# Ledger of designs, part 397: VH-VL binders against o27280

Target 1, 266 residues: o27280
Amino acid sequence: MDSMNVPEVLEIKRIVEESESVKTFIFSWDFRREVRPGQFVMVWDFRDEKPMSVSLIDPVRSEIGISIRRVGEFTDRVHGLSEGDLLGIRGPYGRGFELMGRDILLVGGGIGMAPLAALADEATARGMRVDALVAARTADELLFLDRLEAAGVNISTCTDDGSCGFKGFAHERLLTLEENHDMAAVCGPEPMMFQVMRILDERDVPAQLSLERYMKCAVGICGQCCLDDTGFRVCAEGPVFWSQELSRVREFGRYRRDPAGRRVPW
Below, E stands for the ipSAE of ESMFold2; O stands for the ipSAE of OpenDDE; V2 stands for 0.75 times the mean of E and O plus 0.25 times the DockQ between their complexes.

## First folded at step 16 (VH-VL)

Design ub1 (framework fv_marstacimab; at its last look DockQ between E and O 0.83; V2 from the best seeds 0.82)
Fold by ESMFold2, look of step 16:
Structure ub1 (fold): chain C 266 residues (1-266), chain A 119 residues (1-119), chain B 112 residues (1-112)
Amino acid sequence: as target 1 above (266 residues)
Amino acid sequence: EVQLLESGGGLVQPGGSLRLSCAASGFTFSSYYMSWVRQAPGKGLEWVSAISKSGGYTRYADSVKGRFTISRDNSKNTLYLQMNSLRAEDTAVYYCARLDDYSYGMDVWGQGTMVTVSS
Amino acid sequence: QSVLTQPPSVSGAPGQRVTISCTGSSSNIGADYDVHWYQQLPGTAPKLLIYGNSNRPSGVPDRFSGSKSGTSASLAITGLQAEDEADYYCQSYDRSLRDSWVFGGGTKLTVL
């Protein structure tokens, strides 16, 4: 595995407000260190360190973007930062998405659209047709719509409350969409991903899903990010898995783990 | 210098097993999808199996599903085909091929290894 | 049995033009999947001849050309030479419940 164990301290070059609760932090990046869609970095605020997905990969401007949802003390502190402030970045880590064919479906829920936005850029750049199903609870939580549209992505939306697009869950909207894709990439709440994976498997559409698990070391040593039945470590052997790999894992879609490793219902 | 080299072919009884290997060199093996294709004596090409870059996605022709298993070891730059419950109709030259993940073409082929299933 | 149909054989005299057809269906060529062509000289492994319907790899002369229309594809060989005597296979991808990578049955080209 490619691994960088020492954080590099970088200036925040720009901040993009994606929604009330989500910001994208953009840094200069030396692309001699390759970054692929679906990989993650560890973000260090000099107090704590958390894994974050890469949402922008721009070798032309030598920039990387990391999208962060405000959900707790660490992310509250990071959201309070300004351009010119410093963060530590380790990585990238993990397995990225693998593209195949000419026609890809993206299914993203909430912040799960972040790594899929990076994948959409790569897919469109190589000439693939990209359909995206973007899901959220409400319209103002739909992420990256303008960016996806500018990239030429064909967007379908759904919201739990019906404030934009289809009223309902992503998997319900998926049943009404065309079934002719060479592959799919899925990221979002794990119960949503489970339901979407089932539909894609029935349609015989090859699918990759991105899992997020609590982890401490990011290189697969500590075991806190392990899947129950396989010994896969999300930080080392994931976070992106093919649906064929996940079908052998009983915990997927059933429960999550708290920081102490205990099973907790979704 | 891009090269694929198959090995492990031979004579085996019906119902037997055989494991084929394909050694890759001259390119970044882990960056490519891979495939097995076979050709029965005097017959045409038949796709057998394909595998993704990580090994996490596999696909099989209906004629071999449940009997053959494709796998790869990226640390050894090697592709494998485990063949179980072999039948006379599996007799063929087995080729290792590099897949293009955009066009679905096969741009690099090995020389093949012969598998004969006979009593 | 392949879902891509090729004539079993074709022949031509040196210097002449020969075409080899590849007929598929709406689930492969007609679903806009690419057609690739392979040349197999006697006793050797297949070699990529045409990819992406009409593109030639380095070293393949422009007298080999490919085209695709509807559910069918064609390989054309002009200026036929003795060394062109080989088996030729078309290949595409089929998304139906059949085999995913599909080859034609092959065409033996004889140079008279």
Scores: ipSAE 0.729, ipTM 0.868, lowest interface PAE 1.3, mean pLDDT 88
Fold by OpenDDE, look of step 16:
Structure ub1 (fold): chain C 266 residues (1-266), chain A 119 residues (1-119), chain B 112 residues (1-112)
Amino acid sequence: as target 1 above (266 residues)
Amino acid sequence: EVQLLESGGGLVQPGGSLRLSCAASGFTFSSYYMSWVRQAPGKGLEWVSAISKSGGYTRYADSVKGRFTISRDNSKNTLYLQMNSLRAEDTAVYYCARLDDYSYGMDVWGQGTMVTVSS
Amino acid sequence: QSVLTQPPSVSGAPGQRVTISCTGSSSNIGADYDVHWYQQLPGTAPKLLIYGNSNRPSGVPDRFSGSKSGTSASLAITGLQAEDEADYYCQSYDRSLRDSWVFGGGTKLTVL
């Protein structure tokens, strides 16, 4: 059982506007505290606290980045902040991605590309060949394309409206790709991840998927992020899970629990 | 010093069960994939099973699938191999090995523990 | 029976050069997966001898070398010494076998 940490008040060093709805907030980071792609931090704006994935890990600059999509009151407040403003950060928490093999497929949807962008940096630094399928509703919602390209990632895009790349969903584009990789990392809307996992399992490609659940404590105590049947806590045993683990999770791709603990369909 | 130490081997009857352990030291255990490899008397090396760093991903040779279970406890720096429904052909020295997650080589080996399945 | 094929035995006199072949297929060595070599002295555990086709771990003499081409790999030992008498195994990875680590059948090297 993990212990809760007190948020460290950090100054926003830089803000990168990734899209109309997504900003990356960059902070100075002491890398004596290890952080891995796929892990998350709890972001505190001194009123509320929300889990956010780490999207940038830069030991050279001693910086981390957190990409946040504007979706509600909390994120709206955060998006109103400027460089030099303060936020509370505690973490990192959870299980991050593992790397295996020489080539990896990244499949990301929307803000799900945040942790995958960090993973892409690690994978390319390791010398792996990285292919990324980046999906979004529209072209202007595709994230991190320039960053990924600069890192040497081979990018395929997919948009619901066909405004960029393949017209359709990520799993549909994946079906058109014949190449298999040593492993895959997936993050995005759960229905997307569910379909992608199914295809990867059929192809016998080892896959890791990052789940999103309501997380209150982030240290595996409150149980708000507990997955049915398995008892997996997304904040402790996850948020990154292997497909072999998720195969035992009934609710995956079917429903989630809201802050009140009620089952909510996707 | 990087070291792997197997234990739990012994004599067991056909159909019996045995649990092997592998204690790791001298390195960050949770940062490595691990594997079991066995060698029957006078025979060659045979890969048995592999497990990811977190334990969430496992693979098995067809010869042991459904009977053996690989697991790990990173808090104890220990790798396990639960062997059920043992057969005479499972008689072998069982090695635990540290697995490179990039090249898929095995750079550290234990001394092995002998498992004998006989009536 | 082994996925990778090695000669059962090779021999050489001290000071000579010997080679051990390892033949795979398009699904392992031919798929550009690395080949590793292990030395097993009598009564001991295997030891990594060559990794990543041609790299030597610390402590391994430079008279040991590895190479890979096509669907095959080779271990070469120059300046053969008495202490080189051992079993040698090649190893790779095979995706077609549900992600299996595969070994050769082993080669017994005798120093005459």
Scores: ipSAE 0.917, ipTM 0.954, lowest interface PAE 0.5, mean pLDDT 95
ESMFold2 (binder alone), look of step 16: mean pLDDT 93; pTM 0.955

Design ub2 (framework fv_marstacimab; at its last look DockQ between E and O 0.90; V2 from the best seeds 0.84)
Fold by ESMFold2, look of step 16:
Structure ub2 (fold): chain C 266 residues (1-266), chain A 119 residues (1-119), chain B 112 residues (1-112)
Amino acid sequence: as target 1 above (266 residues)
Amino acid sequence: EVQLLESGGGLVQPGGSLRLSCAASGFTFSDYYMSWVRQAPGKGLEWVSAISKSGGYTQYADSVKGRFTISRDNSKNTLYLQMNSLRAEDTAVYYCARLDDYYYGMDVWGQGTMVTVSS
Amino acid sequence: QSVLTQPPSVSGAPGQRVTISCTGSSSNIGDDYDVHWYQQLPGTAPKLLIYGNSNRPSGVPDRFSGSKSGTSASLAITGLQAEDEADYYCQSYDRSLRGSWVFGGGTKLTVL
C-alpha cells in the first residue's frame, strides 16, 4: 500500500563536490517510481531523517541526485560519507513544478538552485529557452554553473559581495533583466523569494515558488509543515506553490516556525 | 478513448448562477491544463478560462473576470465552471478543452453544453 | 473585434486548393507564439486540425497544411472535398493583459 513511506536503503554511487559546503549524492533509481523536479525525499542516516530536494533526475542512466548543504550535525555526518556507503531514502514526496510555454526564468538562491537544476534539465529537454539567475553570498557558493552552461541555459549571476556578476540581491538583479518569460520558478531563502515574487507579479509572469518548512511525516498527517491562514501543508499541497496561492499566505516572507511551533523571523 | 463530457447547461435568468461540469476520461487528467471556450449562437469561438494542472493558477477572459470561477477536482477527473451574475451575452455553447502547455493549443474538445440567459 | 483576423468566407470547387489567412500582431503570432487551426463541421464541436503552425495530428489528411510568417499564418486545403465544408478557426496565445488564448473570427468554407 505505502511503499513510499518505508525508507529504501541505497548505496551512494557517486559524490560530486559542488562547493566547500554542498555535495551531490547520486543513487541508482528505478523510475517506475517517478520523480519530478521540485519534489523532495526524506534522507535517513540511521539516526536522523531530513527532507532534501532532488537535484538530478536522469532516467536514461537510472540515477537521481540529492544535493545537501552542510549546516549542522546531520549534514556533517552525511558529508563525511563515501561512495559505497548507505543512506535510507523514502519518497519522493510533494508536488513538483509545472512547466508552461517556451521561455522559463529560474531564480535560485544558494542550495535553492538544486531543484531548479533538475527543472532546467527537463525544460531544455522539451525545447524550452531557459534563463537562470543564480544567486549566492559569494562566488564560491554559486551552484551548478557548469552544469547549467552545458545544458544551454543562459546564466546571470548575482553575489552579495560582488565577487561574481551583479553585486547585490537577486531581486535587485532581476529588475535589470528582460521581462518577457512565459513562467518563472523560484527557490531559495524565503525573503529573497518574496521579493522576487512581487517583481514577477508586477510583470504578469506566472511564478511557482518552492518553500521549505519543518517536516516530520512528509505525507501530510502530522501538521508540522502547515502554513498560516490557508492550512496548506508544504509536504502535501507543496512544496511548490503558484504565486497566486502564496499571495494569500500571511507568513510567507515574514516568519517561519521552529520545531516547537514558535514564530521566528527569517 | 480520450473524452470530455460537459454537463450542467440550461436556461437561467439574468443575474442567476449556473455550475458547469466536465467529466474527463481516457487520459491522466491531472497531467493537463484545462480550459473553457464558449460560442454564442451564430458566432465564433471565445476563450473563457484556463486552469493549471494543480488548480493553483487560473486565468480568465476580461469579459468574465469576477463572475466566473474555474476549478478542478483531480480525484474525480472533473473540471468545473461556476458562473455567477449571468448576463444575456453569456448565452453560448460552453466547451471543455484540454490544453497543451507547450504549444498552447487545444487538442481535445467536449461536445459542449448550452447555456441560455434570458428573461 | 477578434484579436486574430480571418476572412469571413472562402469558396472552392471539389479538387481545388483554398487558403485561409490568419493575421495577428506583435503580441501574439509575432511574439513567436504558435498558431493552431480547428475545423468545426456543422452542428459539431471544434476539432484540432493543425497545431504548432504546421503539425498534423494523427488522422488529419496531408492535404491540410499550415504555415506561419511574421504576424500571419495560413491554412491550405488541397484536393477540396465536400466534407471539408465547415468553419475554420485559427488560435494563438497573446501575452498582453496577463495572457489570453485568442481565436480568429472564423472562416466559413463553402464547397461548390
Scores: ipSAE 0.743, ipTM 0.876, lowest interface PAE 1.3, mean pLDDT 90
Fold by OpenDDE, look of step 16:
Structure ub2 (fold): chain C 266 residues (1-266), chain A 119 residues (1-119), chain B 112 residues (1-112)
Amino acid sequence: as target 1 above (266 residues)
Amino acid sequence: EVQLLESGGGLVQPGGSLRLSCAASGFTFSDYYMSWVRQAPGKGLEWVSAISKSGGYTQYADSVKGRFTISRDNSKNTLYLQMNSLRAEDTAVYYCARLDDYYYGMDVWGQGTMVTVSS
Amino acid sequence: QSVLTQPPSVSGAPGQRVTISCTGSSSNIGDDYDVHWYQQLPGTAPKLLIYGNSNRPSGVPDRFSGSKSGTSASLAITGLQAEDEADYYCQSYDRSLRGSWVFGGGTKLTVL
C-alpha cells in the first residue's frame, strides 16, 4: 500500500480548457485508491504544492481530473504545462460529499463547480435527479455546462452581469426556485455559500458545503486550516461540512485567515 | 453477517440520563446513515433520530428534540444515543436501524434494548 | 395519531389473500417518497418486508407484494400462512416535518 503522503509523479494525460482561466488536468488513476467527490489532492509542480479539488472521477477510463484556476504563480506555471508533462499528486484527502435521497441540488460558483461536477456524475450514475445552479461573474466563467448537460443535469445559470441566465447572485436565483430537494451540495465563494446555506436551512434542506482555506500539510497536523472555535481542520474534518457543523463555525461567511494567520474579511 | 447489537438499556428515574450503544458488524459502517427507532410496550414504532454517514448531520423527532443526542464513532463501528431528561413516555424498546440513503427505508435492525423510565 | 394510517387489525384464513392499507398525505407518501413495509413477529424486532413501494428484499417470499397509488399504499399477502401472523408497519418520509421518518400505527394480522 502506497503511503497517502508520498506524491506520485504522474503524467498529464489530457488537458481540457474549461474557460479562459480554468483548465482540467487529467491523469491516469489506480482506483484501488478510492476517491470521492469533494475530496482534494495536493498538486506538486516540484517547486510548490497546492490543494486542488477533484473535478472528474472516471472509473471506466481509470482517470481523474483536477480543475485549476489561474490565480497566481503556482497556477501560472501549471497552466503552462502540456500533455505529457509531469506533476506530483498526493492524496486524496479530506471528507467528500455524501449522497442522500433521490433529488439533489447543486449550487456552485466559479471554480467551486469543480467538485460539484464530480458529484453530479456520481449522483446521475446512481439514478438521482440532479438540479444545478451554476453561478459566475460572467457567462464566459460558467464552468462545466456542457458536461453537466451531457450527464442529464437540469441546469440553471446566473451571472453577476446578466450575460447568461438570471442576473444576480446564486442565493437570489435560489430564492426564485420553489422546489425543494432531498439534499444540497454547495461550493463557491464563501459569502455565496453563506447566503445559500441560510436559505436552505430555512427550507429544511440538508446541505453540505465545501470550504476553502489555506492548507499546507493536508493531513491535519500543521493547523493552518483550522476553523475558529470548533477546531475543525478543513483538510481533515472537511473540506465538505454539513450546514449543522458550519452553524457552529463563527468565522464561516465572515472572515478567513491568510497565509500569515491573520484574520481577513471576505 | 450483517448485524446490529444494542446495549445500554435499563431502569432509570425520571429526569435521569442514559446512553445507548449500537455495535455494527458485517458491513462498512461509515457508508450508511443510521437511526434509532423505539417502541413503547404494546405500541407501534416511532422514529427517534437519524445521523449521516460522517455524523455531521442529525435529525430528531419532535418528541425527543433537545433531550436526545445521536452520534457515531465510525472507527469503532458504533452508534450512540445520549438520552437526557428522560420521561416516563420514553419507556420503550430502542432499536438501532441502518438506513437506506436512496429509498429512505430501514433495511437492518438490531434486537433492541429496553429502556424503562420509572420512579 | 400516527402520520400514516393503518387498520388496527386484519384477519384471514390460511391460503387466503389479505391486504393492509396505509394512508398518508401529499407531504409524505404523495408522489415524492416511497413506502416501506416491516414485519414484526411476536417478541421480535421489525424486519424489512417491502422497500421502495414494491421491492422485496432477499428472503422475502413473492406472496408478499406492495403497491403505491396517490397518497396511499397497500401490502398484499397471498396464500396466507400461519407464520404470517404478526404486526405490520408501513413507513415513509415526510419532508414537511423537517424531514422525519414516519410510521403507520401498525396492523395486527391474525391467521384464523
Scores: ipSAE 0.912, ipTM 0.954, lowest interface PAE 0.5, mean pLDDT 95
ESMFold2 (binder alone), look of step 16: mean pLDDT 93; pTM 0.952

Design ub3 (framework fv_marstacimab; at its last look DockQ between E and O 0.88; V2 from the best seeds 0.82)
Fold by OpenDDE, look of step 16:
Structure ub3 (fold): chain C 266 residues (1-266), chain A 119 residues (1-119), chain B 112 residues (1-112)
Amino acid sequence: as target 1 above (266 residues)
Amino acid sequence: EVQLLESGGGLVQPGGSLRLSCAASGFTFSDYYMSWVRQAPGKGLEWVSAISKSGGYTFYADSVKGRFTISRDNSKNTLYLQMNSLRAEDTAVYYCARLDDYYYGMDVWGQGTMVTVSS
Amino acid sequence: QSVLTQPPSVSGAPGQRVTISCTGSSSNIGDDYDVHWYQQLPGTAPKLLIYGNSNRPSGVPDRFSGSKSGTSASLAITGLQAEDEADYYCQSYDRSLRGSWVFGGGTKLTVL
């Protein structure tokens, strides 16, 4: 089944406040439409449309969750909504995470933990051992800790200010961890992901990374999310890429393009 | 019925190239890692290469690294092995095998295709 | 030469019990990677016989059993039958070899 390109108007079933700046909006979902961790949906508030990662996949309750960080006008409007209000949702789109092996490492920064939380649920349901390195600027920005813990995930935290766990960045914490895994999934600020990927490559750990780019169409037509030199479209070939794929992407970890198409540093 | 069917084997001179194909049927091809395993005449099994579900990650044995390229087309349910710079020691029956993504075993095998590298 | 070591041959009479050993190292079997066993009848492709150390796929008789301990694994065949004459290979995974699937050298089982 192909994803629908027309937004479906859905009622917000439940809102979970994850942090001061992050809310998870939960919707009823028909799971005849398959959705995988790492995929995204386009969220339409009847004025603007933005891509958002799926952070919750619950076939038992027939629900999906979308975690949204308050960062601008669109997200401000969405954060002002209440349960019972309506949003347009189209998708899911993109390539999600693959799972392999028995032991998986998740490395997430900030809102990047959203798709990883969904992946954690799938991995634990499969009986995999899941280690998660959860990074944020401060303790109050660490996301999904209770949820991950409840799922049986082994959590290591990292904060820039040392307010919780390891003081420093995710890649620095990763260097202190000796254990290897069958695979890793990474999502967060691209500079973080770049450093983490390098470490994982040195350790010969297969890694998948979820990229964030400006996406307009979500269906691989407009080209707004194209990666230089490769022609990869983040919305179509991604947003989840293997480290071996990203090794061919010159811009990864170095720069991105703004909505006007200009090259801007991270 | 779940099955794998190899093709593309044949006689090639040293330094030559050959492309093997493996047609999969009876299962969702894109849900599985795939691999190539070879067996020289009268010898044991040797793993050659593996590829992730999406094709975005590849694995190679040291003996073929830099010379062989594994790829897949999930829309065609086909696995490929491009073999370049072939050597006499590459002579073998090449098997296509389906990998399970949990135990790391090979639960489905093709009948194999013979590759002979000789002057 | 093979990463996993097997005896080159074993033999037994019909009805007997035979065992085939598979010895690895701390980087594969000892690193808690599962061992799988394959049966290859003469002139045929290998067939999965045991997966995950001790599990039998559908259609595999219960006279075949697998076990793992430390850095070694073992395949046991009870009630040996003439049709069991084949080559047997153990297989595991080695993360230290840049993620490699590794096979034993194979064991030729002869039914006397």
Scores: ipSAE 0.883, ipTM 0.947, lowest interface PAE 0.6, mean pLDDT 95
Fold by ESMFold2, look of step 16:
Structure ub3 (fold): chain C 266 residues (1-266), chain A 119 residues (1-119), chain B 112 residues (1-112)
Amino acid sequence: as target 1 above (266 residues)
Amino acid sequence: EVQLLESGGGLVQPGGSLRLSCAASGFTFSDYYMSWVRQAPGKGLEWVSAISKSGGYTFYADSVKGRFTISRDNSKNTLYLQMNSLRAEDTAVYYCARLDDYYYGMDVWGQGTMVTVSS
Amino acid sequence: QSVLTQPPSVSGAPGQRVTISCTGSSSNIGDDYDVHWYQQLPGTAPKLLIYGNSNRPSGVPDRFSGSKSGTSASLAITGLQAEDEADYYCQSYDRSLRGSWVFGGGTKLTVL
């Protein structure tokens, strides 16, 4: 078993409070193990292990950042940690985003902005024009706005409650935005991603969407992350899929699976 | 050191099928978009199809949509073009080309393989 | 009719300068998509000559140069040599054609 299959115990170097519910945990990282935007790691708190997307990739400082939303017992425990505390990290796993062309649209909902923030850094460093639609329930949950602005990203916001930007859902705001992007990258609640994908398909904009499914092994063996219609494993063939691939997946946008494999509505 | 080598061309009857292959070497194949371009005898270059790095997104010229399928196998460093419902107008030399995903130019070309569609 | 328009032929004597035009539209060159140029010597595959409007790949002599303005691009060849006799194609991307790579019709260069 190589080092990608065994957690490496790493010290939390720095913690950034992104919002009341989201923290970014920064670790030293040996970039001989390449990390690409859209890949994930398995985070082990010595009791449980969960997949988390990489939000910061900094080879110059030899650092990665992992953004984690407090949503349950595991993430509550991780949020209680301090700088200097230890976490196990294995990975990276999965396939990251591809870039193409001269301009890109990012559409992120909630914590889904985490992998897109990493992608935005890569795109702006390459000289691409980056538009980002950042969505959340309320203004306090809009993530990475200052970082995106500092990178030169053109930001549009929407909130369910209207406390910042457009009042409504991401796909509703998208209908009022420019149509001429070379590609799009989408990450967030799966119902949002489904609606956004439909609009992008109608506009003939190639889109990549990052899916979340329950994962245990992260290396494609256990079958817990499979998609019904294709047999794609989110941890191996994804988590990033092209819109053309997802058009063959009936479950996308309609239901998810719990840890026992049972169908659960979104 | 970068090379593309096409194969699979030949003579086929109208309505028939043919599969072209393109073997890549000297570069990390999975890091690049790929394309097929054709040239009918005595004519100019015509773009046919392109495919993303993972193979998950494909582009087709209107003249071949629904008849041709581009695919790739990154474990074999090979690009494919499945051509169905062939017509005389598909007669051409077919080139495999490497696409730059920022500039949208084609920086490496194969030597081509001839496809002839004739009764 | 090709999406990009090139003259069918140009000619020049050795040592002279020739230019080859490539005219597009607002949906390709005019929408700030790059122009690339390819040289196709008789009996051979095309070779990238100029990319990103004006950049030369390694191994391409500096007597080949490219430029772009508005909806048009130009390839200039100075110090014309017998070995330059070939077909030359411009190429761009056109998003309004549902995401298409588009070529000019080609220009046959004859060295007198």
Scores: ipSAE 0.723, ipTM 0.868, lowest interface PAE 1.3, mean pLDDT 90
ESMFold2 (binder alone), look of step 16: mean pLDDT 93; pTM 0.955

